# VHH binders against o75319, part 110

Target 1, 181 residues: o75319
Amino acid sequence: GNHIPERWKDYLPVGQRMPGTRFIAFKVPLQKSFEKKLAPEECFSPLDLFNKIREQNEELGLIIDLTYTQRYYKPEDLPETVPYLKIFTVGHQVPDDETIFKFKHAVNGFLKENKDNDKLIGVHCTHGLNRTGYLICRYLIDVEGVRPDDAIELFNRCRGHCLERQNYIEDLQNGPIRKNW

## First folded at step 7 (VHH)

Design m39 (framework vhh_6fv0_2)
Fold by ESMFold2-Fast, scan of step 7:
Structure m39 (fold): chain B 181 residues (1-181), chain A 121 residues (1-121)
Amino acid sequence: as target 1 above (181 residues)
Amino acid sequence: QVQLQESGGGLVQPGGSLRLSCAASGFTFSSYEMYWVRQAPEKGLEWVSTISSSGSTIYYKDKVKGRFTVSRDNAKNTLYLQMNSLKPEDAAQYYCATYSYLWGEESFDYRGQGTQVTVSS
């Protein structure tokens, strides 16, 4: 169906750009079929996403969709100029090494291809928090050499919500660096 | 109650082929996207493929793209995975799955015992 994801309304639609990076995190946009179950103030469609990004004087160059479903919106609902990448990522579990590798490769490829602009990499899961925050922080730690606590603090501040899942936090703080994945 | 029953696994040599089936009941199969997932010994569950409710939108794990083909028959409530050019790394227990929500996050909902795929010379 078109059931609103549990707790989806509890989260801010879009965070702020993470300073010193090209990342911006947000919760999953919901296509028009979901709007019948939402008040006008609660709507967050793909169009609403792009409007909110523009309100921050930013521009998306890539969307990475980490949800484990296709029901929330269609890639065709996005502007043709913005590439869309689906990385099916199961909630609750620390993402596996293959998922981490795909995320890192997508980010590195985007940065190489977008040297001449300041476009952002938009990352979302259902709430734009746990899977999203994990993979962004994992990238900052493993690729950019950021200290785990600093990466987590930066994400939490910019997203406007703190990472909730203890297993994700523990892996970021104490887990191995995922090299060559 | 969601019920899923996998079949079609077996032992093949590298380069061989297998066709897996999943018989679904207890829910409106044609309204749900479906997944093939696998679990190798001492590994976690890995996503393999997704097919939309209509069958029109399909995604594959990069390592299986071009070798595996997912399809569905909504009239028969059956999901299929055609596996060609099998490699040792494909050896795993294969499950068909739908998704469920746990704390608002998507998680696998697989109820069957799966079907074993072994690839050896």
Scores: ipSAE 0.210, ipTM 0.582, lowest interface PAE 3.0, mean pLDDT 89

Design m4 (framework vhh_6fv0_2)
Fold by ESMFold2-Fast, scan of step 7:
Structure m4 (fold): chain B 181 residues (1-181), chain A 121 residues (1-121)
Amino acid sequence: as target 1 above (181 residues)
Amino acid sequence: QVQLQESGGGLVQPGGSLRLSCAASGFTFSSYEMYWVRQAPEKGLEWVSTISSSGSTIYYKDSVKGRFTVSRDNAKNTLYLQMNSLKPEDAAQYYCATYDYLWDDESFDYRGQGTQVTVSS
């Protein structure tokens, strides 16, 4: 279906690069079929995503799509030069260890292959907030040793919106470190 | 109104098989992506599989790949999950799911009562 996701219009399309990292977060781009339901200033297509990234003098090297649906846009709507990875992630629940592991492996693989450039890892769910913020923060805490409150603050500031799900925040602050395998 | 009715669960030994069904009504089933999700008592809700509206694009949780097969019959408004080589870790309440058109993909709002799968030696 072509229904605009609940609350999607309430969030900024693209955040800023998180300093000291290769991450940038954004809300899900919507393909052209959604544009009849949007004012021109509300449109955020895959093309709009890349234009906004370029306006920040940044370049995407990987997109990680955390939605569990294919209805919002197709990988074919993205430039062929940018790899696309789908990690199906159910909202509202803290992602399971298998999902966390997949995310960490994708990030580590990208960083190893892109050590000689400054390209970004773009991460999104529907709003680019809860699932996106959780997995990015989980990576920073578990792999890079960032203090939980510092990771959350950095994400919130750069995304322009605060993580909303208390269970996600609690897991980041007090949950166990998930070792990379 | 959206209604989902799961069936086919039961008790099996490790290595056994079960076929789950989900009967859908109250919406245009053939126009919706469908999902299988599961929840064990000590775990949160886990995504298991996604199948596109046409049935042509299918994704699985890594731990079930090669063992589970999702399919759909749009003429019968029915979703299936064939589970082979069942492991104790697969024991859970299984739900078929869709999404509310007023909600994003962050929640599975229209799930049925579920069907219980127990794997016991």
Scores: ipSAE 0.336, ipTM 0.667, lowest interface PAE 4.0, mean pLDDT 88

Design m40 (framework vhh_6fv0_2)
Fold by ESMFold2-Fast, scan of step 7:
Structure m40 (fold): chain B 181 residues (1-181), chain A 121 residues (1-121)
Amino acid sequence: as target 1 above (181 residues)
Amino acid sequence: QVQLQESGGGLVQPGGSLRLSCAASGFTFSSYEMYWVRQAPEKGLEWVSTISSSGSDIYYKDSVKGRFTVSRDNAKNTLYLQMNSLKPEDAAQYYCATYDYPWGEESFDYRGQGTQVTVSS
């Protein structure tokens, strides 16, 4: 079955752009087949995602999908003009170095190719919170030199929900900076 | 209620092959996306492969592409992983899993006891 993830309805669909960065976080969009389990005001399709971004006067230039599945929506459900990158990330555990470096590489590549525009990097996992928040904060800390507490506070404020997993928070605050191998 | 039982692991030399099986019960197997994940000693869980409920969409970890083949038999409620050209880096406890539907963070809490794959001379 195409079950809606528990607590998916508890989270805001889309956060705000994180000021001083190109990041915006959101929960996973759900394709039309899930709408039979949702009230109209609970629906958040790929189309709804782009409408909500536009309503904030923002534009997506890249989507990074951190979920472990393609069951929620397919890349074909997105506009052809917006690149889509899948980075399979296991829930509950701190992402491994390979995953962290893939994320950093994708972000750096986007920024280099988009220095002449203001398009955003959209990042999501299932709830757009723990894996999403970890990787965005890890990037800000390791690459941009942001203090861990400042990165976490910025993410929490802009997402509208606080990072929930203590192991993720602990790694961000006290863990080592991840270097290239 | 969800039960997953892996088998087919063993000791093999580098370059050898093994075929893993996973017998599923307690849920409508044909309606669930299935995964193979592995864990080497003192390492976290690593994703290996995903197969959609129908078998039409299949994905692999980069390091196993071209060597591993996942398949399923929905009539028999069985998931398979054919492993060819095995490398020392493939040595791990292999688990079949399905998504943790209550939370939805793909932590693979619904997995079997695993089957051990050892690659050495």
Scores: ipSAE 0.161, ipTM 0.529, lowest interface PAE 3.1, mean pLDDT 88

Design m41 (framework vhh_6fv0_2)
Fold by ESMFold2-Fast, scan of step 7:
Structure m41 (fold): chain B 181 residues (1-181), chain A 121 residues (1-121)
Amino acid sequence: as target 1 above (181 residues)
Amino acid sequence: QVQLQESGGGLVQPGGSLRLSCAASGFTFSSYEMYWVRQAPEKGLEWVSTISSSGSTIYYKDSVKGRFTVSRDNAKNTLYLQMNSLKPEDAAQYYCAKYDYLWGDESFDYRGQGTQVTVSS
């Protein structure tokens, strides 16, 4: 359908770049067909995403889409110059190891190919919060050696919203490190 | 009311095959992306596969690629999962699901009882 996701309007469209990293988080962009249900100031299309990133003097080099649906927008709605990667991730559950390792592999691959620029990895789920925040924080903890509370605080501050799912927070703080990239 | 009825599960030995079916009613099946998800007794819900409304775009969990094939018949309102080379790790209750946008942070609307897949000697 063309209904907007529950609570989607409650979240800021785009966060800020997470300092010391290449990550920026945002909520899912909605293609033109959704705009009939939105006031002009509520619209957040793929084009709007790139305009907001540009307004922060940043540039996207990769989009990682963590939703398990393609109904919100299509890869064809994105500029041809920006790679798009889909990692199907179920909401509510802590992502499984296979999903975590796939995310880490994609991030590490991007960083190797983009050593000579400062382009960002854009990460989103539906709200750009729980799955998005979990996987970014998991990467920072497991690969970059950041302390869990510091990773969570950094994400919350830069996204402008705090991680909401207690099981995700608990896994980040007290769960095992997943030692693959 | 949305109804999803899974069938085709059973007991197989490692390396065996099963074909799961899901009969859908109560919604316009041809307009929805459909999913197969599974849950083992001591595990959370795992996404297995996604198929677009037309059937042209398909995705699989990495551990099932090359072994599982999802398909759909929109004229019959039926979703299928062909499972080959089954492994003990594939043992789970299998559900077909549609996306429920009302939940916001993407959950599945899986209203059937599911179908049990057991892989054992």
Scores: ipSAE 0.168, ipTM 0.562, lowest interface PAE 5.0, mean pLDDT 88

Design m42 (framework vhh_6fv0_2)
Fold by ESMFold2-Fast, scan of step 7:
Structure m42 (fold): chain B 181 residues (1-181), chain A 121 residues (1-121)
Amino acid sequence: as target 1 above (181 residues)
Amino acid sequence: QVQLQESGGGLVQPGGSLRLSCAASGFTFSSYEMYWVRQAPEKGLEWVSTISSSGSTIYYKDSVKGRFTVSRDNAKNTLYLQMNSLKPEDAAQYYCARYDYLWGDESFDYRGQGTQVTVSS
């Protein structure tokens, strides 16, 4: 259905670009069928997403959708110029190595193909917080060599909300670097 | 009450095939996305496949693409997983699942005891 995700209204629609990276995080956009359940100021459609990114003088070059459902919006609701990648990621548990590898490959591929521009990689789950923050931080730690606490602080500041799931935070701080695949 | 009853598991040789079924009751099956998930002893719960409420949009875990086919029969309230070219790494307990909007999409409410798939020579 058309039910608004639990706690979705509690989070800022879109964060700021993470300085020194190509990442920007946001909560899931909701297609037109959800508008009847939202006040005008609460609406955050795919169109609203692109308007808010433009207001920051940024441009999206890729959207990575980490939600576990297809019901919030369709890829067809996005501009044809922006590639869309779906990575089904179960919440509450630390993503498996296959999911982490898929995310890293998508990011690395985008960066290779976009050396001559400054377009962003937009990453979202339902709230744009736990799964989103975990995978972005995991990339920064494993691929870019960022210290775990620095990656987490950067994400929290730019998203405007702190990572909430202790098992995700613990894995980022103390877990192994994922080198497989 | 929501009930999901899996069946069709068993012991097969590598390269073999199995067809899993999930009989759903206690909710409007045709209104829900459905999932196959699995759990092996050394791994957490793994997502395997998703099928939209109408059956028109389907996604698979990369390691099962081309080997597994999910389908549904909304008139019979039944979800299926056809598994071909089974590998040792496919050995797990398989569950059919749905998520509930009361819990959001961060996890899912899998019901039933699952069906065991063992792949051995």
Scores: ipSAE 0.305, ipTM 0.665, lowest interface PAE 3.6, mean pLDDT 88

Design m5 (framework vhh_6fv0_2)
Fold by ESMFold2-Fast, scan of step 7:
Order: C-alpha cells, then structure tokens, then sequence
Structure m5 (fold): chain B 181 residues (1-181), chain A 121 residues (1-121)
C-alpha cells in the first residue's frame, strides 16, 4: 500500500522556477504514512514542499497534480489557501488532447486571475519529469510560441533532470500544435 | 499472484448500454484503488475512471461523465463499469487495473486480458 514509487528517491524534490514563466516542477509529495519507509533526509511531505518553495523566496498559487491516483497525498494535506487541481494522466503515453486542453485552460485561468502577483503554478506527476515536463513544454510551445528545443532545455535545466521519454520529446519537437476553442 | 479478468464487452449500437465486470484475485482487493482504462486500435492507453478502495471516492474522464458509472463489490472482489449512451468514440479494449509496487503510477500493472467494446450500427 505505502510503498515508495520506484526511482522516486533518485529525483530532486523541487526544481527551480522556470525564468520568464510562472511554472515550477517537483516530484509527488508523500503523506505522513510513507515516512515510515524513508530516512529523515529523504522525506518530502506536502509541508516539506511548501518549506522548500519558501526557501527559494517563491510562493505557490496553484498545484496541478498529474497522477492518476489519490494514494500519495490528499488535498487536505495542503494549505487551504492554495488551490489544487487533479488532471488524471497515464504515464508513458503522450497525454491526449482532452488532457492537454484541460492543462492549458487551468494555466490560462490562473494567469488571468493572478496578473497582480507573482505566485507560481506548481506542476507534478510521480517524478515531476515526463508528464510534468511534457505538459509545461506543450503549453510554452503552443500558447507562448517558444521554440520546442528552447522549452525542453529550459525545463531540463530548471528541473535538474532531463526529460527521459523519447516519445514525449519527439511529440514536442515534431508533433502538431494542439488547439481547442 | 495478482489476477484480473474482465468480461461483459460486446457489440452495441450507438446509444446502447453494456456492463463490464472485473473479477480480482490474489490480493486484498478491498485495500486497493482500482482503475478502468481503455485502448482503441492503434491508440495509446486512456484513463477512464478511478474508484477508491472503499468505493466512496470516484473520478471519471470528462467525456464519459454522466454516461459511465464505476462501482465495486468488495465482498465479491469484483469491479464494475456500467456504460450507458455509448458512442463510436467509446469503442476500445477495456481493462481493469491497479497500481504496481514496482512501477508506481507511471504505468499500469496487474492488468487483465481486457474485454472488447465495439460501437457500430
């Protein structure tokens, strides 16, 4: 039940804010019940997430959870002041258009409502890498007109880990721009 | 050994209904979150629904909301998917699944053989 996701310990808990954007990526926080299987220095709870964001002099205004499970933590484990959005995505697959459009809509809505502050959109999947990196880069490419290679390089540098899945990278570089109206 | 066996698929006309079942064995079914996922020919896996271990918390893919209902019977170790108002876009191989300790939620493990749903007139 409370087994740590495979390779979860291999990844940096929280990346850096992506300059010129409102995005910050991180791996999934694990609720208190998982701490029995972790050394103190390996713990990364929802509280730990907010402490690490604060240490970077940043503030979260939205969390987008891309996992398809609710077992890692509950929205109740987050501060009531930070909105939480769940977008169920399957790992290993390039997200479908419905998922991409939901992500874009959520980001656009946040940016419209937060024009007068500098709060961040926190995005995570299990490792905060493949699904997370894909959707952030897809947004930058499709909505903000960033060149695919530039978006990928920016994400990789700020996350501290490179996108691993070739199908995700290939879709970002050569796939069609997704539009929804 | 974890085993999942889907059944209940078939051919139906648009607007028709089917009820899928998933018989689970080899693990404590009542302690596991369960999923329905589907794959159309030449397409990737698509998440359809999630149901909590108790059955009290349920989520659906937007395109199936109001048409599909997931449920479970923990005494019978069985998961169900009631599909109403079926559309051609729902045609796919349907699988029940749970998460793997080896792969986390990045991929599905403990998948059954699947059951085929065809929607055509």
Amino acid sequence: as target 1 above (181 residues)
Amino acid sequence: QVQLQESGGGLVQPGGSLRLSCAASGFTFSSYEMYWVRQAPEKGLEWVSTISSSGSTIYYKDSVKGRFTVSRDNAKNTLYLQMNSLKPEDAAQYYCATYSYLWGDESFDYRGQGTQVTVSS
Scores: ipSAE 0.341, ipTM 0.680, lowest interface PAE 3.8, mean pLDDT 88

Design m6 (framework vhh_6fv0_2)
Fold by ESMFold2-Fast, scan of step 7:
Structure m6 (fold): chain B 181 residues (1-181), chain A 121 residues (1-121)
Amino acid sequence: as target 1 above (181 residues)
Amino acid sequence: QVQLQESGGGLVQPGGSLRLSCAASGFTFSSYEMYWVRQAPEKGLEWVSTISSSGSTIYYKDSVKGRFTVSRDNAKNTLYLQMNSLKPEDAAQYYCATYPYLWGDESFDYRGQGTQVTVSS
């Protein structure tokens, strides 16, 4: 269906690049079929996403979509020059180890292939907050050795919204490092 | 009122097979994407599979690829999950789901009774 996700309008469309990283977080873009239910200033299509990234003098090199539906937009709605990766995740749940490994592998692969440019990894779930913030912070903690509280603060500041779900925050602060990756 | 009724679970030996069914009513089944999710003891809810409204686009959790097959019969308003080569790690309560009963952050908070899959030894 073309029902607008609950609370989607409450969040900023796109955050800022997280300094010292290649990450940028945003809420899910909505394809043209949703625009009948939105005021012009509320629209955030795939095209709007790329325009907003360009306005920040940034360029996307990869989109990682953490939703488990394609009803919001389809890969064909994106420029052919930007790779798209779908990693199916359930909201409200800390992602399982298989999902965390898949995310880390995708990020590491992108960074190896893009050593000679400054293109960004765009990450989103429905609101670009809980699942998105968790996986980005988990990567920074486990792979880059960032302290949990520093990773969370950096994400919150750059996204413009704080991680909301206590189970995600608790796992980041006190959970095990996924050392097998 | 949307209703989803899962069935077909049971006890099976490692390497065995089960076919799960989900009978749907109260909505135009052929117009909605369908999902299988599961929850094992001591674990959170895990996404297993997605099938498009027409059945033409299908996705699987990496650990079940090649072993599980999702399908749908739009004339019968029924979703299926064929599970082959079952492993102890597949033991879980299995649920079917569809939008719009995921009003929050795609959480599957609105799910039915499910069907229990147990793999001995």
Scores: ipSAE 0.458, ipTM 0.754, lowest interface PAE 3.0, mean pLDDT 89

Design m7 (framework vhh_6fv0_2)
Fold by ESMFold2-Fast, scan of step 7:
Structure m7 (fold): chain B 181 residues (1-181), chain A 121 residues (1-121)
Amino acid sequence: as target 1 above (181 residues)
Amino acid sequence: QVQLQESGGGLVQPGGSLRLSCAASGFTFSSYEMYWVRQAPEKGLEWVSTISSSGSTIYYKDSVKGRFTVSRDNAKNTLYLQMNSLKPEDAAQYYCATYGYLWGDESFDYRGQGTQVTVSS
């Protein structure tokens, strides 16, 4: 089964860079085999992703894939020069502390290795919204000291869609800061 | 209809071992990625392991690496999880699952009833 993810067409393919950060969020790219189920204007392949980022005068230095499946695209579909990191997450629930730690560690490592450039960390789940927005905002709050409502507003504005899941929003606003992660 | 049936859970001492099985039916098992996920009491679902359709690509949650081994037998439509050196934090209801059709990978639309793993003092 090569199903288009539910509601995938409802979302803007790629957001804008989040000002003051190295983050850009997008929905999952779909490899060429999905294109027979899409109109030309609906296609969003790995190639399309890089073209859209280039159109914004930005460059990806890392992709973090938060999906729990490998069916949407393969790392081999990406340019060899762009590192790919898979962090398996289950949708609909707040990621566990181990997952939050892994995300923070990857971001911190990228930033250390890329001090001399302005390359972006691209983050996606299926829709590039709930899991993606949660982990980006969690990083901004816990590591960069951004106020929760400011982090959420910045993500929503730059993504072009608001975080939808109340449990994610509640954890960001009222949950504990994960200082050890 | 997709059906998944887990078995093999039980009570074990810390450091003990259990082997979980998942019998699959109603779909072409050999064509689908399979997953083990778990839920501890009053906690959310945690992803534990992924195995590709052929069995050649396997991933584990960091906290179970070196202790858990996932495998599959496509001829028997069965998924396995060998759990060694069990810790109290591994106590949970364990489910096998495949990717969701209705919500992409946002939730496990096809998930079994689970099998309980208890690790005592």
Scores: ipSAE 0.541, ipTM 0.786, lowest interface PAE 2.3, mean pLDDT 90

Design m8 (framework vhh_6fv0_2)
Fold by ESMFold2-Fast, scan of step 7:
Order: C-alpha cells, then structure tokens, then sequence
Structure m8 (fold): chain B 181 residues (1-181), chain A 121 residues (1-121)
C-alpha cells in the first residue's frame, strides 16, 4: 500500500542547515505513487527534496535514512551521485547503542572524506523529528561536546518543530554519554 | 482487521536454536513488507529484520547477521525467524509487525502478545 504516514502532512518538508554543523533534517520523501493522495502543495518527492535543498543554496553529500521500510521511496529514486545509508530504527523508542554507534561512525566518516567541501548530511525518519532529532543531538552532545539543552534548541529551531517524545528529550538531557565500544 | 500471532519462543542454552513463527490474517499478507522487532527487559524496542513482500529483499540488524534467517510462506500467510547460535543478549520478547501496525513515526503502537525468548547459561 501507498498509505500516507500519520501526521506526515503536519510537518515542514525540510528544515534549515544547523549552523556550525553539516546537518540538515527533513521528513521522509514520498515516491510518485503517493501523489494521488496529496494536493500539489503537499507533495514532497525525492526530487522535491533536492529542489528545496538547492533553494537554500545547499548541497547534499549523504542521506541517512532512519526508517525500517522501503515503501516510501527507494534508493534508486535518489541521484546516483549522493550516497545513501539506511540505519534501521523503530519509532517512539530511544535508539539502542549499536544504532547510535553506527550513526556516529557514518557521520565521522563523511566529515573525514568531505573536509574540502561544504556538503550536508541529510537525516530523516518518517517525520524528520524524533528519531532524527535524537540521533543528531546525541552526536552533537557525545562527539562535539555541545550542552544537551543547546543541541535540542538548535535542532528545534532549525527543523521548525520541537522534539515531541519525552523519553528522547529525557535521555538527551540526563542520559549517559555513549562513549563505550 | 490485521491480526498477527507469534509463537515458537522458549528457554534455550547459549549457542542453541529456536524458530519463531508469525501467523497473519485479515490482510493480503503477500502484498506487505513484514518485520521482526524485539524488546529486552527494561530496554526499548529494537528492529531485528525486514523482509519484502516477495521475500527477495532481506535486511538484518548487524548483531544478528549470520545467525538469524527470516523467511516467509505467502501461501500459508506465515512469517518465520530462524535463530541460531543464540546469545544472552538475544533474550527478549519478539514481535512480528507490518506497516498496518506501525503508525506515522514507524512506532510499534499496536502490539500483539509476542513470543518470549530466554537464553540461560
């Protein structure tokens, strides 16, 4: 099926680049088959994603897809020149340490290989909010030493929506730093 | 109405094997991507595996690769998880799911009873 994810229409398609970082967050793009259920102004395809990034005078160098389904779009729907990484996560649950480590490793690898450019790491889950915001903030806190409340505020402001899940917020503010291998 | 019924859990020694089954009804099973997810005591839900509607595309959590095998029998509306070389860290309640039980944010909001896997040394 081509059912639109619940509340997907409630969220802005793409946030702004998070200043001082290479991150940009967005909601899941929906392939053409979903467009019959959407008004023209509600459409957000993979093509629309790249158009909106370009409108901000930015360029994607990596997409990290945090969904555990391929029903929304396929990697083949993206430009071949932009690497795609899928990290399978379940919504509403704080990601496990294996997932957090995998995300950090992917980000660190991208930054090392992209020292000479200003390309962005695009991160999305279904809404581009809770799992996306958690992993980006967890990276900023654990790797870059950003204060938890500052990381959350920066994400909320740039995404245009506040993190909704209290368990995610509580873990970011008061949970342990994930430094263990 | 989507209905999923898990079975096959139990107590096993480290290194042992179990085969989980998920009986599906109330939807066209052969048209839906299916998932295995698990929850250990005092931990959140973890994604374990995804299998495409045809069974041709399969993904696994890194820590279970080479030990777990997901499969499906579309004629019987049944999903399977063969678990070999079980470790204490695999002990959890195991649930099968489809996107009809996964709302918006890909949560596992609608939960069946699942099947319990215990690994005892």
Amino acid sequence: as target 1 above (181 residues)
Amino acid sequence: QVQLQESGGGLVQPGGSLRLSCAASGFTFSSYEMYWVRQAPEKGLEWVSTISSSGSTIYYKDSVKGRFTVSRDNAKNTLYLQMNSLKPEDAAQYYCATYEYLWGDESFDYRGQGTQVTVSS
Scores: ipSAE 0.568, ipTM 0.796, lowest interface PAE 2.1, mean pLDDT 90

Design m9 (framework vhh_6fv0_2)
Fold by ESMFold2-Fast, scan of step 7:
Structure m9 (fold): chain B 181 residues (1-181), chain A 121 residues (1-121)
Amino acid sequence: as target 1 above (181 residues)
Amino acid sequence: QVQLQESGGGLVQPGGSLRLSCAASGFTFSSYEMYWVRQAPEKGLEWVSTISSSGSTIYYKDSVKGRFTVSRDNAKNTLYLQMNSLKPEDAAQYYCATYDYPWGDESFDYRGQGTQVTVSS
């Protein structure tokens, strides 16, 4: 089905690059078949994503898709020049250690392969907020040594929306450091 | 509303096989992407597989690739999960889901019956 995700319209399409990092967060792009259910100003296709990032004078080098569905858009809807990685995550729950490890490995691999450029890692779930914010903050805390409150504040400011799920926030603030790689 | 009824779980020894079924009603099954998810005791709900409405595009959790096969019969409104080479780590309550259920998003905060898979040595 072509059902618009619940509350998808409530969120800004694309945040800003998180300063000092290679991350940029956004909500899920919706392929052209969804556009008949959207006003022109509400549309956010894969093409719209790349246009908005270019308008910020940024360039995507990797998209990490945290949704468990293929119904919103297909990898074929993206430029062939931008790698796409699917990490299947369930909403509302703190991602498991396997998922956290997979995300960290993908980020570390990208950074190693892209030392000579300033391309961004684009991360999204359905709303580009809870699962997205959790995994980006978890990376910053566990790998970069950022204080949890600072990581959360940075994400919230750059995304333009605050992390909403208390279980995610609590795990980031008080949960164990995951040393998986 | 959307109704999903899982069956086929049971007790098997490591290396055994089970075939799960999910009977769907209350929606046009052939138009919906379907999912299998599972929850082990003291763990969160985890995604296992996705199958497109036509059945042509399929994804699996890395730890089950090569052992599990998802399929669907749109004429019978039924989703299947063939599980081979079962491991103790596969023991969980298994649920089928679609994007409208539970809660109309990707949460899978499903509290239905499901079907239980136990792997004992």
Scores: ipSAE 0.433, ipTM 0.725, lowest interface PAE 2.6, mean pLDDT 89

Design o1 (framework vhh_6fv0_2)
Fold by ESMFold2-Fast, scan of step 7:
Structure o1 (fold): chain B 181 residues (1-181), chain A 120 residues (1-120)
Amino acid sequence: as target 1 above (181 residues)
Amino acid sequence: QVQLQESGGGLVQPGGSLRLSCAASGFTFSNYAMYWVRQAPEKGLEWVSTISGSGRSTYYKDSVKGRFTVSRDNAKNTLYLQMNSLKPEDAAQYYCATRYYPYLGTFDYRGQGTQVTVSS
């Protein structure tokens, strides 16, 4: 169906690049079929996403889609020059170790292949907040050695919204480092 | 050819204020987000603030939020950091940058920096 995701309108479309990283987070873009249910100022299509990234003088090199659905937009709605990766991630529960591994592998691969440029890894779930923030912070903590509270603060500030799920926050602060799979 | 030149640092007492400036040249200033980063003696580089190219969006490290204000004058190619209620832990060399590092291979254009010292 073409119904707007719950609370989707409550969140800023796209955050800022997280300084010191290649990450930028945003809420799920909605294809044109959803626009009949939105005021003009509420629209956030794949085209709108790229326009907003460009307005920040940034360029996307990869999109990682963490939603558990394909109903919001299709990969073919994106420019062919930008790789798209789907990692099906169930909401509400802390992502499992397999999902965390897939995310880390995708990020590491992108960074290794993009050492000669400054293109960004765009990450989104439905709201671009809980699953998105968890996986970005988990990467920064486990791979880059960032302190958990620093990673969370950086994400919250750049996204413009704070991580909401206490189980995600607790896992980031006190959970084990998932260094090897 | 990208050049960034910071100024405005100095010695201030706790609770005091300083205004830092960064003069930018060699690129279309209004098209780039700008960053303030700092490095205290024997510590790593720390992100402080971000401002979008247009100046409409600003972001801050939690410990400086409410005390520091970043702004820019695109007509003058100048970035500013207004620092109020300065604390001893704010003492550092302050740099402006177009890209923040050191993580994940992000490229940084930084100036020479300006020293901020906080002591009684």
Scores: ipSAE 0.000, ipTM 0.134, lowest interface PAE 15.6, mean pLDDT 84

